# Ledger of designs, part 19: miniprotein binders against Protein Hikeshi (HIKESHI)

Target 1, 195 residues: Protein Hikeshi (HIKESHI), of Homo sapiens (Human) (q53ft3)
Amino acid sequence: MFGCLVAGRLVQTAAQQVAEDKFVFDLPDYESINHVVVFMLGTIPFPEGMGGSVYFSYPDSNGMPVWQLLGFVTNGKPSAIFKISGLKSGEGSQHPFGAMNIVRTPSVAQIGISVELLDSMAQQTPVGNAAVSSVDSFTQFTQKMLDNFYNFASSFAVSQAQMTPSPSEMFIPANVVLKWYENFQRRLAQNPLFW
Short names: E, the ipSAE of ESMFold2; O, the ipSAE of OpenDDE; V2, 0.75 times the mean of E and O plus 0.25 times the DockQ between their complexes.

## First folded at step 13 (miniprotein)

Design w1 (at its last look DockQ between E and O 0.78; V2 from the best seeds 0.00; counts 0 for: pae E 3.6 > 1.5)
Fold by OpenDDE base, look of step 13:
Structure w1 (fold): chain B 195 residues (1-195), chain A 119 residues (1-119)
Amino acid sequence: as target 1 above (195 residues)
Amino acid sequence: TPYAKAMLLRWKAILYRKQGDLEKAIEKLEEALRLNPKDPYAYLSLGKIYKRKGELEKAKEAFERAIEINPDSPLAWYRLARLYEEEGDTEEALKELEEAYELAPENEEIKKELERLEK
């Protein structure tokens, strides 16, 4: 479904579903985070005409969440990199996560994904400077992030025979991760700004 | 996988709901529930659709089913509370909203609604 990647950290592939159309990743120690990659796992595509609005939430000085629209992911743009370091002092925007069970911890930020109509998404305005604009820096960063993700994911690879049954956990086949990685690399090579 | 298929069906249901095709949305949710009978999010979606259709009893039943499957979801309690509020049953609304608040005391929307109904 969705994945979240922070450089130097483990890849998150298990978003907390908080509504029928909303998912959340927790980002501990968010103050040290400069960039976040949000990506589709390739397991469940959006229906035609739908995509995901990606939001960032951090606690303000009073512990209240400040939400900001970062951008979008779609079937055509299944991954995006966002710079969040400059947003940590920004103003909040309207967001669809008001009634959601979002744990407020002072050191934990959140990435929220809202599944929405593409037409509705087109009417939304992401916060400025959230998108990585430098192609060269972006490409280098993306490659590092991809390598980090692949290395992380591969380190947990086990055969089916080695798996311990855990009904409460979802598992992603290694081949899915590899396929995603290869597809992403191919797209990145074709157009570094395909997202 | 059945899970992936069910999720996709639920997302399609959202699409149809947003397009105004409530019957098709219900159809997709029912299909999703055949794959995963204990999907609280499918029931949450059904509740929302039934509410929009004016079928309030079915909406209540759907939200109650969602709660039964996942009692720790403040959203289900909140939606049920709002439904009772709209029906004028403030007593039941407060009861359900208190449950939502207990599950998510940091949620400002729930808190504000609770404060509003307690006045």
Scores: ipSAE 0.743, ipTM 0.897, lowest interface PAE 0.6, mean pLDDT 86
Fold by ESMFold2, look of step 13:
Structure w1 (fold): chain B 195 residues (1-195), chain A 119 residues (1-119)
Amino acid sequence: as target 1 above (195 residues)
Amino acid sequence: TPYAKAMLLRWKAILYRKQGDLEKAIEKLEEALRLNPKDPYAYLSLGKIYKRKGELEKAKEAFERAIEINPDSPLAWYRLARLYEEEGDTEEALKELEEAYELAPENEEIKKELERLEK
């Protein structure tokens, strides 16, 4: 249902579900990451009136998770790019990941997605440095990341006949990624800030 | 597919629960479970709904079914522990909370509750 991409890394499409309405991606070696892309895979949309609040978590100097609201994904805005390079020494925000927060090694951060009512999301305030503010810088970054994502994710495409069964693996047809890629590029050309 | 339909039904149940329509939420979860009987998240949702309705024995049974399907989920054990605690059964709450702690020993909320109950 969700994907998470960092430039130069394997795309993650198998979010760890930690509650009926909450999902997590691990980001190992997070200190070298400047931006992260969170997107919907398109196979299971949110119900009308719902969307996803996207959080970033990193371990502080005491090993305790610090959660910060990055922004949102919705059916109308199914992908977003977040800058996290300035957040690794920031203050936490109110978050819904209490008992589901899994502490990992000190070098692992997390992206959390909480499925919520759109009205509830409208009352939430993302941290100020997470969004791209310049149309020119947004367009340049987004195009480079989108091209990198497409090429990177496409390298994992396999035919059905080539797959080995695995109980823990989930697979997505490559055309889902291609459809999203095409639609995203078209929307970006029309409105670089549609997200 | 039947599993895709089951997932959509679970998401609709979450929507109905958040809107306060608990009976429709239960209906969708039961429909989802007909299509995917071993879905621990459907049972977690049912447990939360029955707890909100005050039907504590049904909530307990739902959380226990979620644990039977996926015993490696700290959330299911934690929610069952909280339910026993609210019923005043501190001994059983402690046992369930210890299972959640074993699965997620670095979770501060679980650790604090475990320490609180041990006193």
Scores: ipSAE 0.335, ipTM 0.751, lowest interface PAE 3.6, mean pLDDT 75
ESMFold2 (binder alone), look of step 13: mean pLDDT 83; pTM 0.771

Design w2 (at its last look DockQ between E and O 0.42; V2 from the best seeds 0.00; counts 0 for: pae E 7.8 > 1.5)
Fold by OpenDDE base, look of step 13:
Structure w2 (fold): chain B 195 residues (1-195), chain A 119 residues (1-119)
Amino acid sequence: as target 1 above (195 residues)
Amino acid sequence: TPYAKAMLLRWKAILYRKQGDLEKAIEKLEEALRLNPKDPYAYNSLGKIYYRKGELEKAKEAFERAIEINPDSPLAWYMLARLYEEEGDTEEALKELEEAYELAPENEEIKKELERLEK
């Protein structure tokens, strides 16, 4: 239902569900990460009136997680790019990820998505500078990220006949990825700041 | 897919719960469980709803079921601890709360409650 993409890294499409309404991606070697893209896979839309609050967490000097609200994803804004490089020394904010069994590793940060009411999300204030502000740089970055994702995803494409049964794994049809890519490209072309 | 449908139903249940329609939330969760009978998150949600409704026995059963499916749920352990405390079973409450703390040591609420029960 959610994907996470870091430039130069493999796309993540399997978020760890930690609560009924909370999902987490691990980001190893987070110190080298400048930007993260969070997006909906298109498999499960938000119910009407709901969206996702996107949080970033990194370990502080004591190994305790510091959570910061990056922004939001919604059915109308199914993807967002966040700059996290400048946040790695920032102050923590209030977050909904307090009662979760999350494995903590010093070199691993996390992206958390909390499914929430849109009305509640509107009352939240993302940390400053998390949103990419330069349109041109943003467009170029986004295009590179999209290409990276598409190339990565397509490299794993197999026919149904080639699939090995794995009941513990979820599979996304290639056509879903393609459709998402095309839709994203279209929206990006129409409005580079549609998110 | 059944999984996707169940997820959507659970999210709808959250919506209804937040809107105050607890009965509709329960209905959606029960439907989700029909699609995925071993969904600890659905049981956690049911437990929360039953607790809010004052149906403590049903809440207890729901959280117990959640733990049976996923023993690594700090929420379920914490809520069970609260339920046992309300029943006057401090010993069991402490035991459940210790489990919750082990799973979520960073949770200040759990920590505070544990400190309270240990005095």
Scores: ipSAE 0.500, ipTM 0.770, lowest interface PAE 0.9, mean pLDDT 85
Fold by ESMFold2, look of step 13:
Order: sequence, then C-alpha cells, then structure tokens
Structure w2 (fold): chain B 195 residues (1-195), chain A 119 residues (1-119)
Amino acid sequence: as target 1 above (195 residues)
Amino acid sequence: TPYAKAMLLRWKAILYRKQGDLEKAIEKLEEALRLNPKDPYAYNSLGKIYYRKGELEKAKEAFERAIEINPDSPLAWYMLARLYEEEGDTEEALKELEEAYELAPENEEIKKELERLEK
C-alpha cells in the first residue's frame, strides 16, 4: 500500500489502517524531523479516479490532533517529499510556575493518507508550500534518496500479471524498500560527506 | 494476492458508494469478503451502505461483525450507538458510544454525542 521515509530512520511500510479509506504512520520524536517522503509501494495501485490526500498531524497544546493537508500522491505521482519543519507551531505550553530547564519529551505526530476521489482532492488546498524546494540541502538529499530508492527497487521489479489485468506493469517486493533504506543508512554512517 | 485483490475490491466499493451506486458497492464488498472473510473494514463499509439504505438490522449485523474482528475501531462502535439510538435504546447507545469514546477521546463528534445522550 504505502510507505513513509524519514532520513536516518527505518522506512515504514506497514501503515495502520484506521478507517476503510484512511491509513496512518506514527512519527515519534517529530520535532527532529524536517522532511518526510510518502510513497506508494506499488503492491496496490489506486483505482481509476482515486488518489491519496496526505496529511500531517501533531498534538496541540491541549493534546488534540491538528490535521494539516500536505499534498497528494496518485498513480501518476506515486511519491512526494514534504517539508514539515514549518508546521510544528505551538510546540510549547506553560503553566504559571513552570520556569525550569526541562527537556521536553517529544510527542508522536502522524502522517495520514486518505483515499479519495480525484475530483474531491482537486478542491482541497494544502497548507502553505509544504511541497519541497529543490534548493534546500535536505530536500536535495531526500530527492537523491528517493532516486536511489527507485533505481534499487526497480532492479528487483517483476511483472505481477496475477495482481492486475495490465501484465506490463512492474511490481516490487515490499521488503525491497527496507533493504534499500538499510543500505543507505549504512553508507551514510560510513561517509556522511558521501552525497 | 487474495488479500491484495480483496483490498482493491474494497476500494472499488468506496468509489461506487461515493458515486451513489450502492448496489454495485455491496457486490464488490461481498466479493472482497469471499477473498478475505476477516476484513473488518469491508464490514464497516457494508454497515454504512445498509445504514444509508435504511436497512438498519443489516447495518447493525455488519458493524457487530466488524467489532468482533477488530474491537479497536471507533467507527463501528459509534455507528452501532447511532443505530441503538434510532431504535430508542438509549441505554445501549450510551454503552456503545462509551466504547467509541475510549478509543477516540479526541473526536469532537463522539464527545458531543456522549454528552448529549447523558443529559
């Protein structure tokens, strides 16, 4: 179904389904995350006329989720990079007597994907410009990771005619994403200046 | 592949439901359930379709089946509460709504409905 990638972390490929048309990835320690990659694994494409609206959620000062639309993924645009660093406003809360140097425990944020009609998605407006500029250094790093992912994954692609009526379509095993991410992390650990 | 096929059928059912073709949506969901009989989201979708059609007993059975498979879904509990309220059984509606609230205490609609019924 879907994958979720944060640089320096293991790729998540097992979204929690919370409704018939809604899927969620947890992002612990979200304050340290600036960019998130959301992508389709290729195992199940959207039906014709449908796509995915991608949301970011964090708890506000009251602990209530605040959901913000980041953008979209579709069969024609199966991956996207989102900047979330500017969306974490309201991270502090204070009671009258709490002037202490305390390291805040990061709360868990979420990436949500809602499967919707393309016509409905066209009427939705993402917050600001969450879509990533190619001039950001981390954005370029993440784009290179995404390119590297597709090169690696496509070398293992096979036709799964049993899965779709279009036998020329290529599919990749889900664990290929995990293998790619592990290799990439190892390379970065060996030479952070590699890229 | 049967589970992947079943998921695709469930997504097609969502498409048909949003287009108003409830009969075709049910057909796809029944097809999906033959491939994956333990799919709580297919039962949730059937329940919503039956509820929309006014077939309240079938809706109730579908949501109860969804809860039997996955009791951690606030949607099924919430819809079951609404069904009991429509039958006039406020006591049972409150019980089901409390389950939905425990699973999703931040949901404003569930919270407001719980407060309304407790008055």
Scores: ipSAE 0.040, ipTM 0.517, lowest interface PAE 7.8, mean pLDDT 72
ESMFold2 (binder alone), look of step 13: mean pLDDT 83; pTM 0.768

Design w3 (at its last look DockQ between E and O 0.44; V2 from the best seeds 0.00; counts 0 for: pae E 3.2 > 1.5, SAP 70.99 > 70)
Fold by ESMFold2, look of step 13:
Structure w3 (fold): chain B 195 residues (1-195), chain A 119 residues (1-119)
Amino acid sequence: as target 1 above (195 residues)
Amino acid sequence: TPYAKAMLLRWRAILYRKRGDLEKAIEKLEEALRLNPKDPYAYLSLGKIYRRKGELEKAKEAFERAIEINPDSPLAWYMLARLYEEEGDTEEALKELEEAYELAPMNEEIKKELERLEK
């Protein structure tokens, strides 16, 4: 099984299966999306010797799908982040989704995953800057998000002597947030693919 | 779950089919269908294998079963059309291609095959 994550949206874990070896996720309002994370849920691995080729499809001016190979997911690399903000006027690539019922409405694109032999995947070339290392790019984004969270939370910190009584309200000591932040940074450095 | 086990077996069969080991692929698909008898993707795979082996009646039965389970699959209709074409029954092949086209009207491959057979 696969998952698809866009920042600020609910994670999708119920891919539409369109062939014995092909799965799709719909991306409504795709023009507002910059990055998509594609990952394996971890319940069922690929069979030995197989992996997933990940494609992005958007409708052209005639409503016809234009498919572009983004990259791959495998048992050894079970998640990846892809930049799609620059792909909405690019050239299509060769793809395996041709004989499927793919329905388009305005502002809806798709992520397609095709389960293929690893040897076949090695012969495929993703579109230019679509493939992004999940470690480098996701780690950078996640680090900035954590820094932002820490700065935001610390702006509300008070000492115990500065607190006014408010018995109906819960408080979290600032050092708990600090310890969480430090632990998360350490874990991310050790295991960036902890999906 | 039995459905998860059936899915693993179907994926194993896809691997065997892509590697050309058609007999092991059939074995795994039959195991998968015992656990999930209404898996249209197992029948689709089985149909492709029987077609490669030249067992056209078994391939037709498998694709028809896939269509019975999921009639919204343009791929299953397209594959059935290809079988009728191989049998020389162009009239039935066109009927099945029309069904696939109605399900996927933006598919140029289906349109191209329709035009080719109408001549």
Scores: ipSAE 0.331, ipTM 0.704, lowest interface PAE 3.2, mean pLDDT 75
Fold by OpenDDE base, look of step 13:
Structure w3 (fold): chain B 195 residues (1-195), chain A 119 residues (1-119)
Amino acid sequence: as target 1 above (195 residues)
Amino acid sequence: TPYAKAMLLRWRAILYRKRGDLEKAIEKLEEALRLNPKDPYAYLSLGKIYRRKGELEKAKEAFERAIEINPDSPLAWYMLARLYEEEGDTEEALKELEEAYELAPMNEEIKKELERLEK
């Protein structure tokens, strides 16, 4: 239901579910990451009145996680780009991932998505420097990210006959990825800041 | 797909739970479980709902079922531990919390709770 994309890296489409309403992506070598894209796969929409709060977690000098609210994804805004490079030395905020199994390795950060009521989300304040503000640079970056994602995803495309049964893994049809890509491109073209 | 439908039902259950409609939440979770009977997160959600309703035995059963399906979930052990703590069964709470801690030794919340109960 969620995807995570880092420029120059493989797209992640299999979030680890840590609770009924919480999902996490691991970001290894997070210090080299400047931006991250979080997006809905389009397979499972939020129920009406719900969305996702997106958090970033990195280990501090003591190995303790520092969580920060980046922003939100919703059915109406199914993708968002966050700048995380400037957050790696920031102060922590309250987060809903306290009781979750969070990886604490020095080089691995996490993106956490919490499914919440839209009304509750509206009361939350994202960190101010997480939003990408430059439209032109943002558009170029986004396009590169989208292309990277599409190329990456398509490289793994296999026919159903070629699939190895793995009950523990979820598979996304290639057409879903393509549809997402096309829809995202369309929205981006209409409004580069639709997220 | 059945999985997608089950997930959607679970998310709808979350919506109803958050809005206070616990009965409707249970209904949706039961429907989800019909589609995916080995969903530990559905049982976790049920456990939380039953706990809120004061139905502690059903909550225990739900959390235990979640653990049975996924014994590597520290959250399930933690939730069960909290339930025993609420019942005043500190011994069982500690036992369950130790399991949670073993699975997530770096989890501060679990560690703090364990330290609290050990005093």
Scores: ipSAE 0.721, ipTM 0.889, lowest interface PAE 0.7, mean pLDDT 86
ESMFold2 (binder alone), look of step 13: mean pLDDT 83; pTM 0.774

Design w4 (at its last look DockQ between E and O 0.51; V2 from the best seeds 0.00; counts 0 for: pae E 5.6 > 1.5)
Fold by OpenDDE base, look of step 13:
Structure w4 (fold): chain B 195 residues (1-195), chain A 119 residues (1-119)
Amino acid sequence: as target 1 above (195 residues)
Amino acid sequence: TPYAKAMLLRWKAILYRKQGDLEKAIEKLEEALRLNPKDPYAYQSLGKIYFRKGELEKAKEAFERAIEINPDNPLAWYRLARLYEEEGDTEEALKELEEAYELAPQNEEIKKELERLEK
């Protein structure tokens, strides 16, 4: 239902569900990451009146997680790009992931998505430096990221007959990825800041 | 897919719960469980709702079912422990908290609660 994309890395489409309403992506070697794209896969929309709060977590010098609210994804804004490079030395904020058994590994950060009421989300304040501010730079970055993602994902495309059975893994049809890409491109073209 | 539908129903249940419509939340969770009978999160959510309604036996059953399906969820153990604590069964509460702590030793809330009950 959610995807996470880091430039130069494989797309993550299998979030770890840690609660009824909370999902987590692991980001290894997070120190090298500047931007992260979080997006809805389109398989499960939010119910009306709900969306997702997106958080970033990194280990502090003591190995304790520092959580920061990056922003939001919604049915109307199904993807967002966040700059996380400047957050790695920031202060923690209140977050809903405190009670979760999240395995913490050194050098691994996390993206957390919390499904919440839109009204509640409106009361939250993302960290100010997480949003990519320049429209032109953002558009260029987004396009590059999308192209990178599509190229990467398509490189792994196999027919069902070519698939090796792996019951423990979830698979997404290539056409779903393509459809998402096309829809995203359309929305981006209509409003580069639709997110 | 049934899984996707069940997830959507669970999220709707959250919405209804937050709106105070506990009966509608239960209805959605039950529908989710019809689609996915082994959904530990649906049972956990049911347990939470029943607990709020004061239906402690139903809450207990729901949490136990959640644990049965997924014994590695510290939150389910923690919730069950709190239920036993409210019932005045400190011994069982401690037992369940110990399980929760074993699964999530980094969880300060669980640790604090365990320390509180051990005093």
Scores: ipSAE 0.606, ipTM 0.813, lowest interface PAE 0.7, mean pLDDT 85
Fold by ESMFold2, look of step 13:
Structure w4 (fold): chain B 195 residues (1-195), chain A 119 residues (1-119)
Amino acid sequence: as target 1 above (195 residues)
Amino acid sequence: TPYAKAMLLRWKAILYRKQGDLEKAIEKLEEALRLNPKDPYAYQSLGKIYFRKGELEKAKEAFERAIEINPDNPLAWYRLARLYEEEGDTEEALKELEEAYELAPQNEEIKKELERLEK
């Protein structure tokens, strides 16, 4: 009922339920992750008066989890992008996950989602600079990935006059890549989350 | 889907429990269990409500059902141990606490309670 997305990885839609009101996603190789997107799949809305508090957890030097509040998802704001690159050495915050037998591998971090009353969520303060405007930051991140791919592929472009015969090789015309790039940009401007 | 509806009902039960409306919380959990009869978290929630109401036999049945469905949940074992302690059956409480401790050795509350009962 929740999803978790990291750039360059498959979306996760199968959160591990660890309590009646708590769910986690594993983040392997978390040191390389700068941003995560947490969202509701749209199949189950929260009941009126409830929402989800989103936490990030990483193992400290002793392998003990350190939990930090990133922000919130609600029926009115069903997705959010969180910056975690600066949080991997921060101090923990009060959190609801400490009493549970959560399956833990020492080299992975976790995203935790706790279903709570909106009034309770309003009293909580996320770690500074974790929450990012989802539209602006997601679009910037996606545009950087598009630019990187296009520049890389274009660096191999040759004209037909410059080609040597290679009958066993398969080729993709450069304008196909350009059309894909342009189409992706258009769709991103219409709906940043279409992919 | 039935799974999605059962989840929503369980979340509504949490809301009613926090508001002190224990009877409505039970109603929603029973509705959730009709849609998903093998939901260990719904049984755990029922057990907590029945224990709060002083209905210890019903609480025990609910916690035992939760454990039967998912024996890897230390909280269900811990709650059952607290129920036996309430009944004065320290020997059985210790057995259930030891199971909870094996599942969650980093849980300080379980560890402290286990040490207290052994002294």
Scores: ipSAE 0.172, ipTM 0.614, lowest interface PAE 5.6, mean pLDDT 77
ESMFold2 (binder alone), look of step 13: mean pLDDT 83; pTM 0.764

Design w5 (at its last look DockQ between E and O 0.49; V2 from the best seeds 0.00; counts 0 for: pae E 5.5 > 1.5)
Fold by OpenDDE base, look of step 13:
Structure w5 (fold): chain B 195 residues (1-195), chain A 119 residues (1-119)
Amino acid sequence: as target 1 above (195 residues)
Amino acid sequence: TPYAKAMLLRWKAILYRKQGDLEKAIEKLEEALRLNPKDPYAYLSLGKIYERKGELEKAKEAFERAIEINPDSPLAWYMLARLYEEEGDTEEALKELEEAYELAPENEEIKKELERLEK
């Protein structure tokens, strides 16, 4: 139900669910990552009154995870872009991933999504430098990211007849990806900072 | 899809739980389980709800069911261990917590709790 996209990398659409309300993406070689896009796949919306708090975790010099709240995704804002390059030396914040199966490996960061009440989310304060401030640069970056994602996703498109049984894998219909792309483009055009 | 419906129901259950409507949360989880009887996350959620209701036996049963379905979830073991600890059954708590630790040795919370109980 969530996706994670890093420029120049394959899109991740299979978050590890670590609790009934917690999802995690692994980001290997996180030091080379400047921006990350978190988005809803459109398969399962949040119930009314709920959204997702998006956290970033990286290992400190001791290998201990440092968690930071990046921002939010909601039904009304189903995607968000975060600058994480400047966060890699930041201070940790409170996070809801304490007892979760979080792999602590060097060079691997994580994006965590916590499904929460919108009212609770409103009480949270994201780190200030996670937001992309330049509209023009952001728009260009976002467009590149979208193109990358679309190209990547489309490269794996197969007909149902071409699909091989893989019970361990989930498949996303191409039309879902396309619909997401179109919706994202529309929203981006309307408001580059809709997130 | 049944899977998507079940997941949505589970999320609704989370909503109701967080709003304090535990009965409605249970109802949604039961509906979810009708669609997907082997959903460990539904049972995790049930366990948490029963715990909040003070129904510890039902909570333990729910967590045990979650473990049965997915034995590789350190969270389920941890949650179960906590219940035994609350009941004063330190021996069983340690046993369950050791399983959690084996699955997630890097988890500081689990490690800390294990160290605490081993004293």
Scores: ipSAE 0.709, ipTM 0.882, lowest interface PAE 0.7, mean pLDDT 86
Fold by ESMFold2, look of step 13:
Structure w5 (fold): chain B 195 residues (1-195), chain A 119 residues (1-119)
Amino acid sequence: as target 1 above (195 residues)
Amino acid sequence: TPYAKAMLLRWKAILYRKQGDLEKAIEKLEEALRLNPKDPYAYLSLGKIYERKGELEKAKEAFERAIEINPDSPLAWYMLARLYEEEGDTEEALKELEEAYELAPENEEIKKELERLEK
């Protein structure tokens, strides 16, 4: 239902559910992370009148979690990029993750998503200027996804002289993948929302 | 897909509960449990609804069922403890709260309630 992306890392799409309305992603090596993208996968929208409050948690010097509200994700704004570089030494905020079983490790931060009523979310105040434009975040996310796909698929390319018949495998010529990638990239540059 | 439908039904139940339509919330949770019978979060939601309706025995049964499915959830133990405290059964509330504490010793809400009840 949710995804979490850090530049240069694989997309996380398997959030840990910790309550009926709460989900968590782990962020190992969090001190090297400056921005995180949180987005909806699109398979299950929020019910009308609900949305997601997005939180960041890091362990303090005693290993205790410090939670901070970053912003929101809704059906109308299904993705957002959040700046977390200035939050790794900040103070916590009120948060809904109090009684949950959240696996604590000293070097791992977390992104928490709490599904709430839109009216309740309107009364919450995110820390600092953590949220950035969803349009710019969508373009950055889509470009990273395309680069990842192209690099992965291209690593399987073989020349005609290197091809080995295999009845259990199907192969795609590299030029087909390249043509798809170039066409998709061109369309994305012209219209980030073409899909 | 059945589990995805069950999750959507559970979300709708949360919406109905927050709107005060507790009967519709129960209906959606029962539909969700037919699709995913071992969903501890559906039972947690049922427990919260029955507690709000004042049907405390049904609330306890729902939280106990959530614990049976996932005994490593401090939330279910904590909710059961609060229910026993509401009934004035401090002895049982402490037992359940200690289970929640063992599972999440860093949880300040659980620590605070445990300290309060032991005073």
Scores: ipSAE 0.176, ipTM 0.620, lowest interface PAE 5.5, mean pLDDT 75
ESMFold2 (binder alone), look of step 13: mean pLDDT 83; pTM 0.771

